Miniprotein binders against q56419. Designs and how they scored, part 272

Target 1, 326 residues: q56419
Amino acid sequence: MEGRTLEEVQEEVFKRHGVLVPKKELEDLAKALEEAGLLLTEKVEARLKEEEEKLKRERPMRLAGLSYPEGEREARAFLEAFRASYPGEGEEARVLLMPHLEPSRVPEVYGAALAALEKTPPPERIYLVGVAHRPLKEKAAALPVPFQTPFGPALPDLPALQALDALLPFELFNTPLAFREEHSLELPLFFLKGRFPEARVLPLLVARRSPELGEALKVVLRDFPGLLVLAVDLSHVGPRFGDTPLTRTLAEEARRRDLGFLERLAEGEPEAALAFLGANPTRIDGVEVVASLLPLLRERKGKVLAHRLDLEAPTLSAVGAGTLVL
Below, E stands for the ipSAE of ESMFold2; O stands for the ipSAE of OpenDDE; V2 stands for 0.75 times the mean of E and O plus 0.25 times the DockQ between their complexes.

## First folded at step 22 (miniprotein)

Design v_3 (at its last look DockQ between E and O 0.59; V2 from the best seeds 0.77)
Fold by ESMFold2, look of step 22:
Structure v_3 (fold): chain B 326 residues (1-326), chain A 107 residues (1-107)
Amino acid sequence: as target 1 above (326 residues)
Amino acid sequence: TEEERRFEELFVEAWELLFLGYDSGNPEIMRQAIELFKEALEIAKRTGDPEREAAVLATLALAYYNLGDWEEARKYAREALRIAEEKGIEYVIEYARRLLKRLRDMG
């Protein structure tokens, strides 16, 4: 240790303590197991190839019976219970920000989204923009197939999707497996399809900010008008996210960051909203989506309808969720 | 064998559920993954496969950590480490030691 350079000491501290988030620990272990031959066998590879081909035709429900009911009757009752969890009135939305967190954790936040949809004329199509939780080959992706729901299939808007693909400098449809498990589309879609059964959908994922996506969407929305939905969560704080255990101070900072971000968006100032977050110390999930969609958010004023920082007492962690109409 | 095939199916399904529960913030899904991991663990023990046994134990430790069950996480991580050190399973040793380090100051 004596005689070591500062850089050598800092490198050893980094290696010993690791700067790994808990999701990366899951990913690293899964990768090691795959390399050891325990997770990727010939039968698993064949199944994944078969599932990839199926995803080129339809996207089946993954969370039915887990996050929402399987049956249509029970699913409609579920929707109405969520609406009842929000006692307020909605506002008409041309853009809606809503969560993708497990719905039972933030019922009034989803209820606020439903209240906004009540005030919103049924759109011809919904641009549903979620956050990729699996790697994409590009900055963004889409899957131009029906998504199954308890209310019937949510049909893709193929002409709008093709117009979008034609405007982008990268392939939009080349990561179908990333959609297999993607709750950030499936959970909001349950609510949207339940309220707008005739609307077609553009199911989109963002992995990394893409100014090209926002510029292309601005052009596509002019010719194919519809409802833009940002399906994003807010702060992620505590040990489950690589942070220290939740304290009152950390919780109050997370709430301040969430609300300050939403309020600046509601003022039509998305660049200011991003600047307010700085290095994003509370890991607000929506930043890459907002950064991609700046042309669609500028100068569009609206209102924050709901917010909740939901505490995970067992993990000493919390996740923020909000509903914003523009 | 048929039990080896069953292990492989359970282990992959459980991992898919674990990621899904983690990402969606749904602890009930993660608990379902744990049930499948426990079944896979019994197969690994019955077939006398120490790498499979250590791998499942390390995975259970991580699952319990992400549910905030620090004592169960420690239990499974220590058991994974014991087997991995005895049998020279380096990636499990590395992982279990890192996880135990993170668990030292959890309640």
Scores: ipSAE 0.802, ipTM 0.913, lowest interface PAE 0.8, mean pLDDT 90
Fold by OpenDDE base, look of step 22:
Order: C-alpha cells, then sequence, then structure tokens
Structure v_3 (fold): chain B 326 residues (1-326), chain A 107 residues (1-107)
C-alpha cells in the first residue's frame, strides 16, 4: 500500500467531509424561495423600484459601520491605521490595482494602496473599475451619481462618463440596482476619497470582458486624464468556493497564480497574464476586468507592492489580494 | 398583516446581507444576516406559518454552514427538514437533505 502522503490523507478526509456550499448554492436557494413567493414579493418589488429611483440621485453608503466607520473622524483614523499596516513606501501610480475584499482581512494590502496614493499627484478624476457581483444587463455599467462616503460625496465626472457612453456600442448607464450594494466600488472608494477628496469619480462595473470598454477608455483618457483603478481580488480557494480545504499545495498554487498574474501585469504584459491563468482554476476574480482593459495595461511597467493570501480559518478557505502600481 | 410585512422585510434584508457578506468576505455581515433571520424565524413561529418557518430554518442552516459552524448548521437543517416533511414542503426537504448529507462527516 503506497504510503499516502499526509496531504493525500487530508484531501481524502476533506473530500469525505464535503465541500462548503458555493455561491451557486446560495443562488439556487434564493431562487427557490423567490419562486415560492417568500423573497421577491410585490412589496419588495415596490421597494426596489423606489430604491432604483433614489439611485438616480445618489448612491448611499451600504458598508458604513460594517466594513469602515461612518463618522469622518473615525474614518480618518481608520485610513491612518491601514496606512500604518504597510511598512513600505509606495510609488506613483498611473494605474492602481487594489483589492475589494473586506479591508480587515488584508490591511497591509490596502495600506500599500494608500502608500502608492501618497506618491501620486492628486488626479482630476478617478476611473474606478470594479467587479459586478450581480448580473448586469450589459457587459459593463456605470452609475453617474454621487457616491456617499464618510469624507463627503464622491461626485461623478459626467462629461467623461458621457464621452465614454458615446464610444460604447451598448448603453453604459444600465442596471442601477447592481450598484446599490456593490462592495467592489464602495470599499476602494473609501480609501480613494479619503486620499483625494476633490477628485471626481467614474464608477464602473464589469460583469463580462468587454474589449470595447478598454478601447473606449483609451480614447476618453486622452481628453479626460485621470487615475485608473482596478478594484479586483485574486484567487478564491477552499470549500467556500468549491474546493477542498486549504492545503499547502493548494495555497502554493493560489500564490503562484496570484503572483504570476501580478508580475506579468507589472511587466506590461496583460495578455500574458491572462494566458498564464488559463482556465483560472483558482478563480481570480479580476480576469474580466483585466481582459476589458488590455489597451490601458499594455507596455506599462510597474511594481507589485503587496500580496496576501488570507486564510478564513473557520471555512478553511482563502482569498488572494494584491496591490500593483503601473 | 403587519407581521407578515415585517417578516418579508427582515427576510429580504437578511438575504441581501448574506450575499454581501459572502461576496465581500466579511463574516460579521453574515452574522448580522443570521440575527435578522432569527428575528424572522420568531415571527414565522408566532404567525404559525410552517412554510416560512421551514424556509428561514433552511436559510439559517446554510448561513451557519458558510460560516463553518457545522453544529448549528446541522441543528437548523434538521429542524427545517422535520417541519418540511410534516408539511410537504418539497423544496425545503430537498435542500435540507442535501445540506445534511454534506454535514454528515463534518463536526
Amino acid sequence: as target 1 above (326 residues)
Amino acid sequence: TEEERRFEELFVEAWELLFLGYDSGNPEIMRQAIELFKEALEIAKRTGDPEREAAVLATLALAYYNLGDWEEARKYAREALRIAEEKGIEYVIEYARRLLKRLRDMG
């Protein structure tokens, strides 16, 4: 009996214990509950309609008091603490890749982003590109309204947003409800607004790769220069995401994928970064964003400032996060 | 009724928090969702609606499962299954059985 490695035994034990329910299982139950009339009632629909109408005016904070402080004073102390968690110095960024994971899980990665922002001249506008965690009507979307933050509202750059819309083959201003609770915009925006209070923002979500978005943005950036921010996470591994519990081998693979992806981006080779991931077996969530922004990432050299694969011990799962400047 | 309205509000808000917590990777948000689900559960019990009760119990089981709390997940899944079998709530029966099967070797 060829001596099973401790790792093989662990994998077998964990295979026997089952895999935690991935997001699809949540979605399936939610759908069943909706079909049973327990979630999406007429009243809920009416409320959603009202919320959609409100989103024509502003996007309120959703994560204040949950992920970051609501009060400005406390929020500033929060920023300072996160900056302090990164002992290094930043570099000037024309493009910033940063996480949208719960900040408390990867403080030094957000700290690295803040360090980069310290070395970056205040931009007139910030193109903030997040990941759509809810379906969009189109491949990408924007919400052209103020986003509330503890530091005041982040105001949209309407002229630049309009210019972008005009160059896209689809309506950019679609699916406003997808923005209502989208943390991939709200969390990075907290840090960005705190550092650059006067910058206007273009809040963008990507659901599916849109080469058209990158080409359009490349044109828009000529007339409307600004900081490009990719708010993306890296690998998602373990039972929460459909894998076996985190092992040394799985963690090493996740790190290899994360760092290999970031390093190729740092060399100005975004196509090589995507190709390196292949079928993306460790589920780097930033793939669709990067694929959409290829024209803006090509030939830009930069530096990886931070990376972390953060273990969620109760679920034996881990999420990768990184900060990259270009 | 006012209680039915309150149940629906709580249940929807809790599910929104559950997704938000799951996607953001913040377990505290998922714990907040659980608290709202518990409040919804109490309403369902008071109103005597076994379908709502079973649905919330199944959801709580799933929420605890995604937090890695296998014991609580199993507890709620068993209770969901019990009520659902008694009342013939098929979708809850299926879900609870599947979850319990996954939890069988977890402790």
Scores: ipSAE 0.854, ipTM 0.944, lowest interface PAE 0.6, mean pLDDT 92
ESMFold2 (binder alone), look of step 22: mean pLDDT 86; pTM 0.857

Design v_4 (at its last read DockQ between E and O 0.89; V2 from the best seeds 0.88)
Fold by OpenDDE base, look of step 22:
Structure v_4 (fold): chain B 326 residues (1-326), chain A 107 residues (1-107)
Amino acid sequence: as target 1 above (326 residues)
Amino acid sequence: TEEEERFEELFVEAWELLFLGYDSGNPEIMRQAIELFKEALEIAKRTGDPEREAAVLVTLALAYYNLGDWEEARKYAREALRIAEEKGIEYVIRYARRLLKRLKELG
């Protein structure tokens, strides 16, 4: 397998077996079940409507007790343990790229993020940009309500959110249900709120690249300065994502893609980072977020603090995670 | 019926957990989904609804696949396929067959 591209491997798998089981297979089955009347009933719709109404007031924790402790004391101990897992020192961040993967899988990567936050003066507000794992009505969305955390609610910056909405060609406040379980916001927010308890938050999701978002944010950041956080994962390779079991070649390709992406971002060349990925054969998660935020990433030099390609041994699959400061 | 409503509630919640577990990379969440699917399966069996039964079985197969439990995935996929073929449930047949092909590759 030396010298084969991931595409070649995937093609070989496809040719041999005629099947890949990516996330799309889950989505397609769910859709088929919905069409069969097995997933969406009047009662379920009523519940969803109630949940949507509740989301007008607050976003409750979904992953408390699953990914992080619910209690504040335990949550603080959790933060300290994660910080301890990274032996290095951080750097001041104006832009922080960090993962949203299950924290226990990449503790030192989150630890690196915490190290960076230690060197960062407390911001007035945090622009937290996650990945929409559910469909959005628009390319991007925001939920302008408090997000619950073990450290208390992360309060929205309504003036800054309103300013952002005013500059976008679409309604920013769309698809509230997409936020209810979105871990790409909840997980990084745990660490951010723990470090900066007084910072207001702009919780943003990107479903598709929106150059307009980056341009609008660039303007808003002038009047409403703050920390920009990109909560994104990197490569997804192996059987869970439609590939063959992880091999040395596949892992090397994933690492090459991850590090090549991060290094180009660290050099202030986000367009080069995107171009380097091409068709994104290793399925780097953060592509649409980076593509949306190009104006904010250009010419900003920084440092890659951590990277891990985490093997999930039972599935012989791996996910890349990294921490980058700019 | 009340049992049908309970089935749907469980099935929806389990699918939500399945997606969350898949996307977050937390296998414990997927295990929780599996437990809810198993409850849903028991309801489907008790009510004698082969479509619901086949639907849950193929979903369980996919869930176990995502946990790396290839043996259980095969077991559930085969059972899903059997019922679906007997009852003419086309979408389950397609998914079960595809999954079984993938599982043959993984060993």
Scores: ipSAE 0.884, ipTM 0.955, lowest interface PAE 0.5, mean pLDDT 93
Fold by ESMFold2, fold request of step 23:
Structure v_4 (fold): chain B 326 residues (1-326), chain A 107 residues (1-107)
Amino acid sequence: as target 1 above (326 residues)
Amino acid sequence: TEEEERFEELFVEAWELLFLGYDSGNPEIMRQAIELFKEALEIAKRTGDPEREAAVLVTLALAYYNLGDWEEARKYAREALRIAEEKGIEYVIRYARRLLKRLKELG
């Protein structure tokens, strides 16, 4: 005999599956505040229009004084300290995977990227592919303006961007405001511009996997050769990401998934790398970018130079970062 | 009004910093967001605006949760809930209760 009603059973099932997901909770609260008139007013809308107009001309530094120094001399010393954090030599990269996590958390991983860039002939242009943290109107986007850095402006490669736009089934220049605060471009760009001051940049964001982007980029890269950079993070585990507190077992699993993903990419097997992750239970950040860029990653072999699963003691959480050259 | 404009500016900038710190994994940026939220909270208190006050409090609770300061998160969530229940601010009630439930599960 069971004394429970259908409603009680349904409530218990919902409780077990209604776990708070912190990023979604922040997004939903912000939306509720906008609907309540507390976060999106006519004055805020006017400010956003003004900022969108500014983004038609340039993208200012957002993280200077927060993640890296604003002054050029101090920024150069900062960049060199990161290189010193990686004791080895790099290898030439035609494709570089590097993180976009706060650099001070994974200094040797960024140092490994710098070591790879030291072995890489200066490219005419860099295809910098980050992860959109704000919604895009399409699966992917670009912003064809200079991005300011402490080393001077990183100039857009307008002919390559226009060629890419022409090959896509959607407008590439579609969501300027999404770039305003996008650290997944700005943080890697600091290192790339510091090492390759003359290279032009294609600043690209992926929101959702786009096989069209990968096919178009394969065509564009033939006419406009350059360095392809995947600016992505790896596992995200623990309460800051909706999990239980991190344990040694969960940390070992996250490391195994990070390294298994990277090693399969290093063997030129991007489909196997994605399949290895399955449902992606540790939330490796790079999945949508890799899935978009399959034609550029197949059969391209290389080496994992560095990896760290960085522990966040206060949140009992961790984020993985790696450096891979192909 | 001048104080309403300042609240709006602080609240928007604080939210922008909160998302930026969360997404980049930079806790110092999130602490800067908290400083701006606290300034906004003082304005809401001075102007006697319970919806603004409760909204900032529940936002502070989420910010502290994501910094791992779960004692502060509980304190701000409870204060938000008290005001929101008294004044009938439904969305604050929902978010404060969900966060308090999560914090109990962690603790």
Scores: ipSAE 0.920, ipTM 0.968, lowest interface PAE 0.6, mean pLDDT 92
ESMFold2, look of step 22: ipSAE 0.841; ipTM 0.936
ESMFold2 (binder alone), look of step 22: mean pLDDT 86; pTM 0.856
ESMFold2, fold request of step 23: ipSAE 0.908, 0.915; ipTM 0.964, 0.966
ESMFold2 (binder alone), fold request of step 23: mean pLDDT 86, 86, 86; pTM 0.867, 0.863, 0.865
OpenDDE base, fold request of step 23: ipSAE 0.865, 0.864, 0.866; ipTM 0.953, 0.953, 0.953
ESMFold2, last read: ipSAE 0.897, 0.880, 0.897; ipTM 0.961, 0.954, 0.959
ESMFold2 (binder alone), last read: mean pLDDT 86, 86, 86; pTM 0.866, 0.866, 0.862
OpenDDE base, last read: ipSAE 0.866, 0.865, 0.866; ipTM 0.953, 0.953, 0.953

Design v_5 (at its last fold request DockQ between E and O 0.80; V2 from the best seeds 0.83)
Fold by OpenDDE base, look of step 22:
Structure v_5 (fold): chain B 326 residues (1-326), chain A 107 residues (1-107)
Amino acid sequence: as target 1 above (326 residues)
Amino acid sequence: TEEERRFEELFVDAWELLFLGYDSGNPEIMRQAIELFKEALEIAKRTGDPEREAAVLATLALAYYNLGDWEEARKYAREALRIAEEKGIEYVIEYARRLLKRLKELG
């Protein structure tokens, strides 16, 4: 039986079910509730304004006690356990692609990232590029404040951030509220700060592909060398994301796309990686980040250290995660 | 009123958790959101606000859907739909019907 294409599966799902409950449905309901005056009240607006003012000073932990331990001692034990979950050895990274999925779902993938970091000389600074799960005013943004971690604050590299801002055609320091709960920065930062306590950080979010960001970063990296980290997830398939329950065919397609994407990146062919995904029917999370960083990924050869398509059994859905070193 | 204020606070906080749980893939966060929504629901019931009640019920249905609890999702979606149809709350009617249709297909 010729394996149904993901499109065929999606079409069948669409035809059979006529209703996809993608993230858009959450957004649409939220919007409707806002329009009804149930979510965005004057009081909520005032609170958000206060929170925005606080974000001018620091970004507090949001996921401490939820995704990782709040206490430093417990946090160190957490790191060690994750490292132990990956039996292999890492490689030195100039560019690290790692997940931002809930760590407990893909421990060995984070373990692989830690293994890579063990072989990486301590950088002066880390360019941490995450995915904006909330809208940004611009294609990309940065928050130039300390990010709290169990290991102490991750301090921003203000000179490098300023240099980056100066090279961009838009204001880099936009939409501070988008950083408030952004796990795509907080989760990887936990591991990065734990390994490199003295490294400064450039916390960056990408909402939409920005070729300008990659070009600007390429210039900035000359004067401000550091580790580039892409905090991205891979495929999102199943009912939580608008598909049918996970089948062998759907899982194989997700894995094929994940690995095909990562392998092409490992070969130094990021354009080929993007082209391979096409319309991105399995919803690889990191597409806009990779598209923004093409100048930094070209001709860099590396290695895929880990990959997992993690089944969330209750929802019959799965999310792909990988660790790539360049 | 203080109850209305508390409802709004709970509802917003719960929705923030719902998004965070959805995006991060942490079901515990979504469970925390559900607890806040349940508290909000009780307030809406006490205050006699059918729109708030229907809205919370619809949201709870969605939250349970994202946890894979199809039975609870159906329960809350049906109740949301009932109230919304009685009161003419169109956006809840539409959402609840779509969700119920999806839930019917999942088994």
Scores: ipSAE 0.853, ipTM 0.941, lowest interface PAE 0.6, mean pLDDT 93
Fold by ESMFold2, look of step 22:
Parts: sequence; C-alpha cells; structure tokens
Structure v_5 (fold): chain B 326 residues (1-326), chain A 107 residues (1-107)
Amino acid sequence: as target 1 above (326 residues)
Amino acid sequence: TEEERRFEELFVDAWELLFLGYDSGNPEIMRQAIELFKEALEIAKRTGDPEREAAVLATLALAYYNLGDWEEARKYAREALRIAEEKGIEYVIEYARRLLKRLKELG
C-alpha cells in the first residue's frame, strides 16, 4: 500500500506526455529541423553570434510595425488611444502588475496601466520583471543595455543592476539571446517609456521561481527606489494551450481564478494568492514572477483596476490580462 | 544555391515569427510567418527537395493549428505525411501523425 510501483509512474508519465502540448510541439519540431540541418546552418549560426554580440550593446525593437507603430508621433497617438480605452481613473502605483499579451487584444487593460502611471510620480527607475519565453541559463536574467523604443532608448540603471547581480548566487547577466525576441519586456516597456521618458530600467526575466531574486530586489529597492512592474499574463486556457475547447462555464472559471488571484494580491497576501491557484489549472503566467517576488508583495494593499479574459474564437481559447496597483 | 540560400533565410525568419506570434498571442504575426512558409514551400517544390517540402508542410500544419484554422492544419499535415511516408522522413511522419491525432480528438 506504501509507495508507488514503476507501472504507476510509467502510466503517470504517459498521461502527461501522451497529449499534444502546442508550445512543446513547436519547440520539438524546430529542434528536429535543426538536427536535420534545415534551421541551424552555418549561415544561421553566424547570424546568431552576430546578434548576440549586438545584444551586448543594445536591444533593438522587434515588434515595431507589428504590435505598435515605429514612428514616435504615431506611437504617441497609439498610447493616447489606449489610455482612452480605459475611461476610469488610476491610482498611484508603487507596484504595478500589467500584461504582456498583444496590446490590441486587451486595450482597456493597458489603458488602466496608463491611468495608473498618470497618478504615479515619475520614478528614477523601473524594475521591469517579465517572463522568459526562451530558456535561461539561470532562474532569472537581466540585459544591462539600452532597449530601443519609438520614444528613444530606455537606458539601463547600471548601478542598480550591478548591485542586484552582486547579491545573487548566480550570474544575473547570463543569456543575452533570450532577450532578442522577448515580448514580455518590450510590450510593457513601450507604454512605460512613453509615460516615463526619463526613467532608467532594470529589464529582468524570470524563467523559474527564484526566492533569492526577491530577497535581493528587496535590498536593492531600498537603496535604489523605483517603480516595480510585474509584466505578466493570467489564465491561458483552450486548445492553443493543450486543453479542450473553451466553454462559457470554463471561461467563467478562468475569470474567477484570475480575479481571485489578483484580489488576494491586492490584499497584500501573495502566498494566499498562490495557494488559491493550487496546481494552477488555468496556467496563470504570473505565478513564477509572484512566487519570486513575495518579499516585495507582502502587506502591500491596492486595487484591481481592470481585467479581461480575451476570447480567441478561431482557437476556442482565451488569455487573461489584468491591471493591479499596489 | 541562390534558391537554397533564400529558402534558409525564409525558413528561419518564418520560424522566428511563428514563435513570436505564438508567445505574444498575436495571430497576425503568425499569419505573416505562414506567408513566409508558403514562399519557402514554393522554393522547395521548384528545387525538387522532398525533405524541405515535407518539413515546410509539417510546419504549416502546426502554424494553422495554432491559428485555429484546423481545416488547413489537417490539409497540410496530410500532405506532409504523404511525402514523408513515401520518402522515409521519420521525424516529419512522427509530428504529422501526432497533429492529425490531436485534430481528430478536437473534432
């Protein structure tokens, strides 16, 4: 009766790996194509090395002309249109949670973030914490270079980044190529730089929860105060994420989990927010970031300004996004 | 060789767009990836390269699956599988069959 048999373990592994997980299928096929010599040729390898060296000096815009306009005048108008999508008032944020989902899918959620920034005194620096979509060599990473935007370069706060690196048990500046395509920093940064053109940035990625990151950031924020931004999405449900097609009742459950998570964060109870999600059956994207940053979220009360579970009719799927100020 | 270099550029650029569109939740970026994959497919057909052709077809199938165009996904997966079975391209066979199985489960 005690312990598990090899057969039981084999059956559990088969269940977990016997269904299509679309992101894994993309990754596995790309890897197979690299091994077959179709994706990773000598020319492509040389290009990647050149891009890695460039990323040690600057991070170019990747999504200009795709998710936001490239020109500054058009980008300014774009920001104002997003602000207009949220008719409410913001509140001053010491911590801001905002999405990294394609902005046109959740305009009022980004608009709520802009409303919060209107009420927020311009910070000297922004701690921008996104979610790594490519593997990192460590649990977290930063890229200490200017990030280009339509509003000019977002300059790194090198002293704060160096202080953070010194406090971590791993090298913080560890995976430059992971930043090349990373929309979870670029999309929120567009909005943040547009409203705080003088603020420096600490562009941070979390791949796996890192309690040491949160402890180090608590120390660094005392010496280098600024705005902390959690650039995270919420529920991911439906066939695009490996589930059955979304129904109205499953959408309501995803909304309930998103809002329950945000509301517990708004009460200053990040451990309760994580516990509320349990095994995270709707794949709230913010979990690893919140779990890393517990010391910075405890006892900070605030308000949920906006939430949307955006339905994807063609894929019968949905992604949740929210705006929370603390 | 000029067409082979063009294929390689298109195929890697399209894959980068596909990942970017998938991760950001931007279907228009994924559709742009598909347009590049279709251009790469035409090159593979003109050069008579069945592995390149099957690889692009399998990739198109997965791209259409992630856009929710499951009719197109099934079409491209079947085409990829036909070529891959005839030419013995095992990794394409594996991925096309997994995708077709998933599409059957959805419908």
Scores: ipSAE 0.865, ipTM 0.941, lowest interface PAE 0.8, mean pLDDT 91
ESMFold2 (binder alone), look of step 22: mean pLDDT 85; pTM 0.853
ESMFold2, fold request of step 23: ipSAE 0.836, 0.841, 0.787; ipTM 0.921, 0.923, 0.910
ESMFold2 (binder alone), fold request of step 23: mean pLDDT 85, 85, 85; pTM 0.851, 0.854, 0.849
OpenDDE base, fold request of step 23: ipSAE 0.834, 0.835, 0.834; ipTM 0.941, 0.941, 0.941

Design v_6 (at its last look DockQ between E and O 0.81; V2 from the best seeds 0.80)
Fold by OpenDDE base, look of step 22:
Structure v_6 (fold): chain B 326 residues (1-326), chain A 107 residues (1-107)
Amino acid sequence: as target 1 above (326 residues)
Amino acid sequence: TEEERRFEELFVEAWELLFLGYDSGNPEIMRQAIELFKEALEIAKRTGDPEREAAVLATLALAYYNLGDWEEARKYAREALRIAEEKGIEFVIEYARKLLKRLKELG
């Protein structure tokens, strides 16, 4: 890759090898199976409808026993272990950027988030903004129901959610099924609920950049103050994401982009952070979230507490994660 | 039939787990998906449904690919391709060929 951009290398690899874009290939195969009547049947549709109706009442845990313990006692021990994995002290956060990657892959990054939360006065409410890994009907969505956690239900702030909905040009309460298994909310919520058991939550998903969301939230935050949490991952590189196996050059590029992105955010320059990424050749997943929240990130100075590019050795792939306070 | 119902349930649940494992970066979730796919595969074999069998095999190949198990991925992709070519299952043929090409590039 000497003298070439990562994008150029990726394009070359893609052209030369017809590299599978793994996520797209998953989606395409799933779609083909659905079209063949092998995946989505009438019975499955009926079940999904029932699940959608249940989601009007509560969002059950999906990752309990998989990513974190189901039992409260074990869950508390889990939190303590993650906090212990970060040797530093946190800072008070008004805005917290933290990962939603499998916690066991980046324990010290979650530990840094916990350290920040230790220095943060208990908020009345938490605006938790995740990444939609499933399609949404609108650019963003919310699910105004309790989210189950090992520490009890995270209760929605209905007044604040309603205020937000009223300021958006689209229906905020859309695509409830997209929340059913969305780990970008569930994983950070585990840590947030564990630290702030009494805080109400606004669980939000972003599929596409919505400037309207940021402007609306800016208004809502005046009347309904709270902690803003961006649950986002950083670079995704390697064969699992359509690249060649991780090399020193590829890892350095991923780190450069991750840190350059986070540092510009820490300086209160979110537009510069987005511009720095350009076409986003290392696939930082938090781009649409940050782009949606620009009004809330401008001129806020902060600190990068942690960063890791975690190697998944079997796939020779890596995912970046970071913790930032503003 | 009950077996068809069970196949559909397993196949859907396994695909949900596959996406969840992929997106979350948790390989254990993907391994759980694989176990459900294997159960679905056995049903497809017993019922004599080559389309379902080929579909599950192709999916298993992709799942193993995402775990970095290139050998198993190749094995399942080849078997998927074999059945799909014999039975004229075009979408599986296309997918299996693409995956095998990628797997060849990875070593």
Scores: ipSAE 0.818, ipTM 0.924, lowest interface PAE 0.6, mean pLDDT 92
Fold by ESMFold2, look of step 22:
Structure v_6 (fold): chain B 326 residues (1-326), chain A 107 residues (1-107)
Amino acid sequence: as target 1 above (326 residues)
Amino acid sequence: TEEERRFEELFVEAWELLFLGYDSGNPEIMRQAIELFKEALEIAKRTGDPEREAAVLATLALAYYNLGDWEEARKYAREALRIAEEKGIEFVIEYARKLLKRLKELG
């Protein structure tokens, strides 16, 4: 026991007690079905190979008609409605933290992001950093292809992506299929492309913290300046996340963790923001991205523009979302 | 064979929607997944495939749990368990029992 970290011991106790963790249960059931030959059939494998080939050329919209309108005219009206949901003015951003949660759940938080973009000179490129929801072969990944949007394709910045790849101790272009369903890039991109139609994009995912990514990005940003976007959500509490039902006390704790995290980031103190979360008891999902990008966040001061802990009454659960400019 | 191929297509597409709805926090996407799972369930019943039937029922139970419809989740979990115990489908037994235990704790 003396040789193990406290974190490792805590993980062992968690697994030993068999707490239902809904995401894990979905993953385990899917894996069991694959092993039983019920999910990963020869036809399914052929389809996945076809999808992977398509992803070498472009990344299609997955959430059009589900989370945002497919048509350009309707999509512009959608953006304006979201901007109107935030009554305040924005502030110029060199770094923008914004959510990837379903937009209709936190309209004023996305509206605050739009307000910040309104005050931000159009960048040549956007470094869009999301959270991988499917496993990556490495700590981080990119997909160097156009991402389709209702506003036209968001074109990749190939020279910047190649420069980033060259600086990393692993191949950056490593898991194309992980991007197929990745809403943490697609949902923020809709808003970003709508406001900056000429900007190129570096679509990046983080699965596990990578100090190497942050150091490499600091170098690449000097030669290829642009807007850095952290597309992350905050607290996840309640039964949908393997927790107890939401109470006033749990909601207050989640809000306190969310705001304390954001405020420390706004003071240019990302290490303090991470330390404030400790074991991350409310499951803020931005921690791996922030931990990767420390060199880009240190000493950058800014402002929290919006926050909501959005309640899911049927599941007695909640998800936090915020907008921060640095 | 044509109906079995349709089952396979529906089941995979429904799983993809289920993960997408769960991860994005969009319950309407999860409800679309449920509609496809229900169509797949009817195919499994018509073709007399208890392993496929139990698999879809267990998946529906988890989907309804994640939507907060815990009455429907109990219904599908109990039916999944009944078939799985009768036919010896061990992984379904494990998931159905764990889910039923959690639902009892939630009240």
Scores: ipSAE 0.782, ipTM 0.902, lowest interface PAE 1.0, mean pLDDT 90
ESMFold2 (binder alone), look of step 22: mean pLDDT 84; pTM 0.831

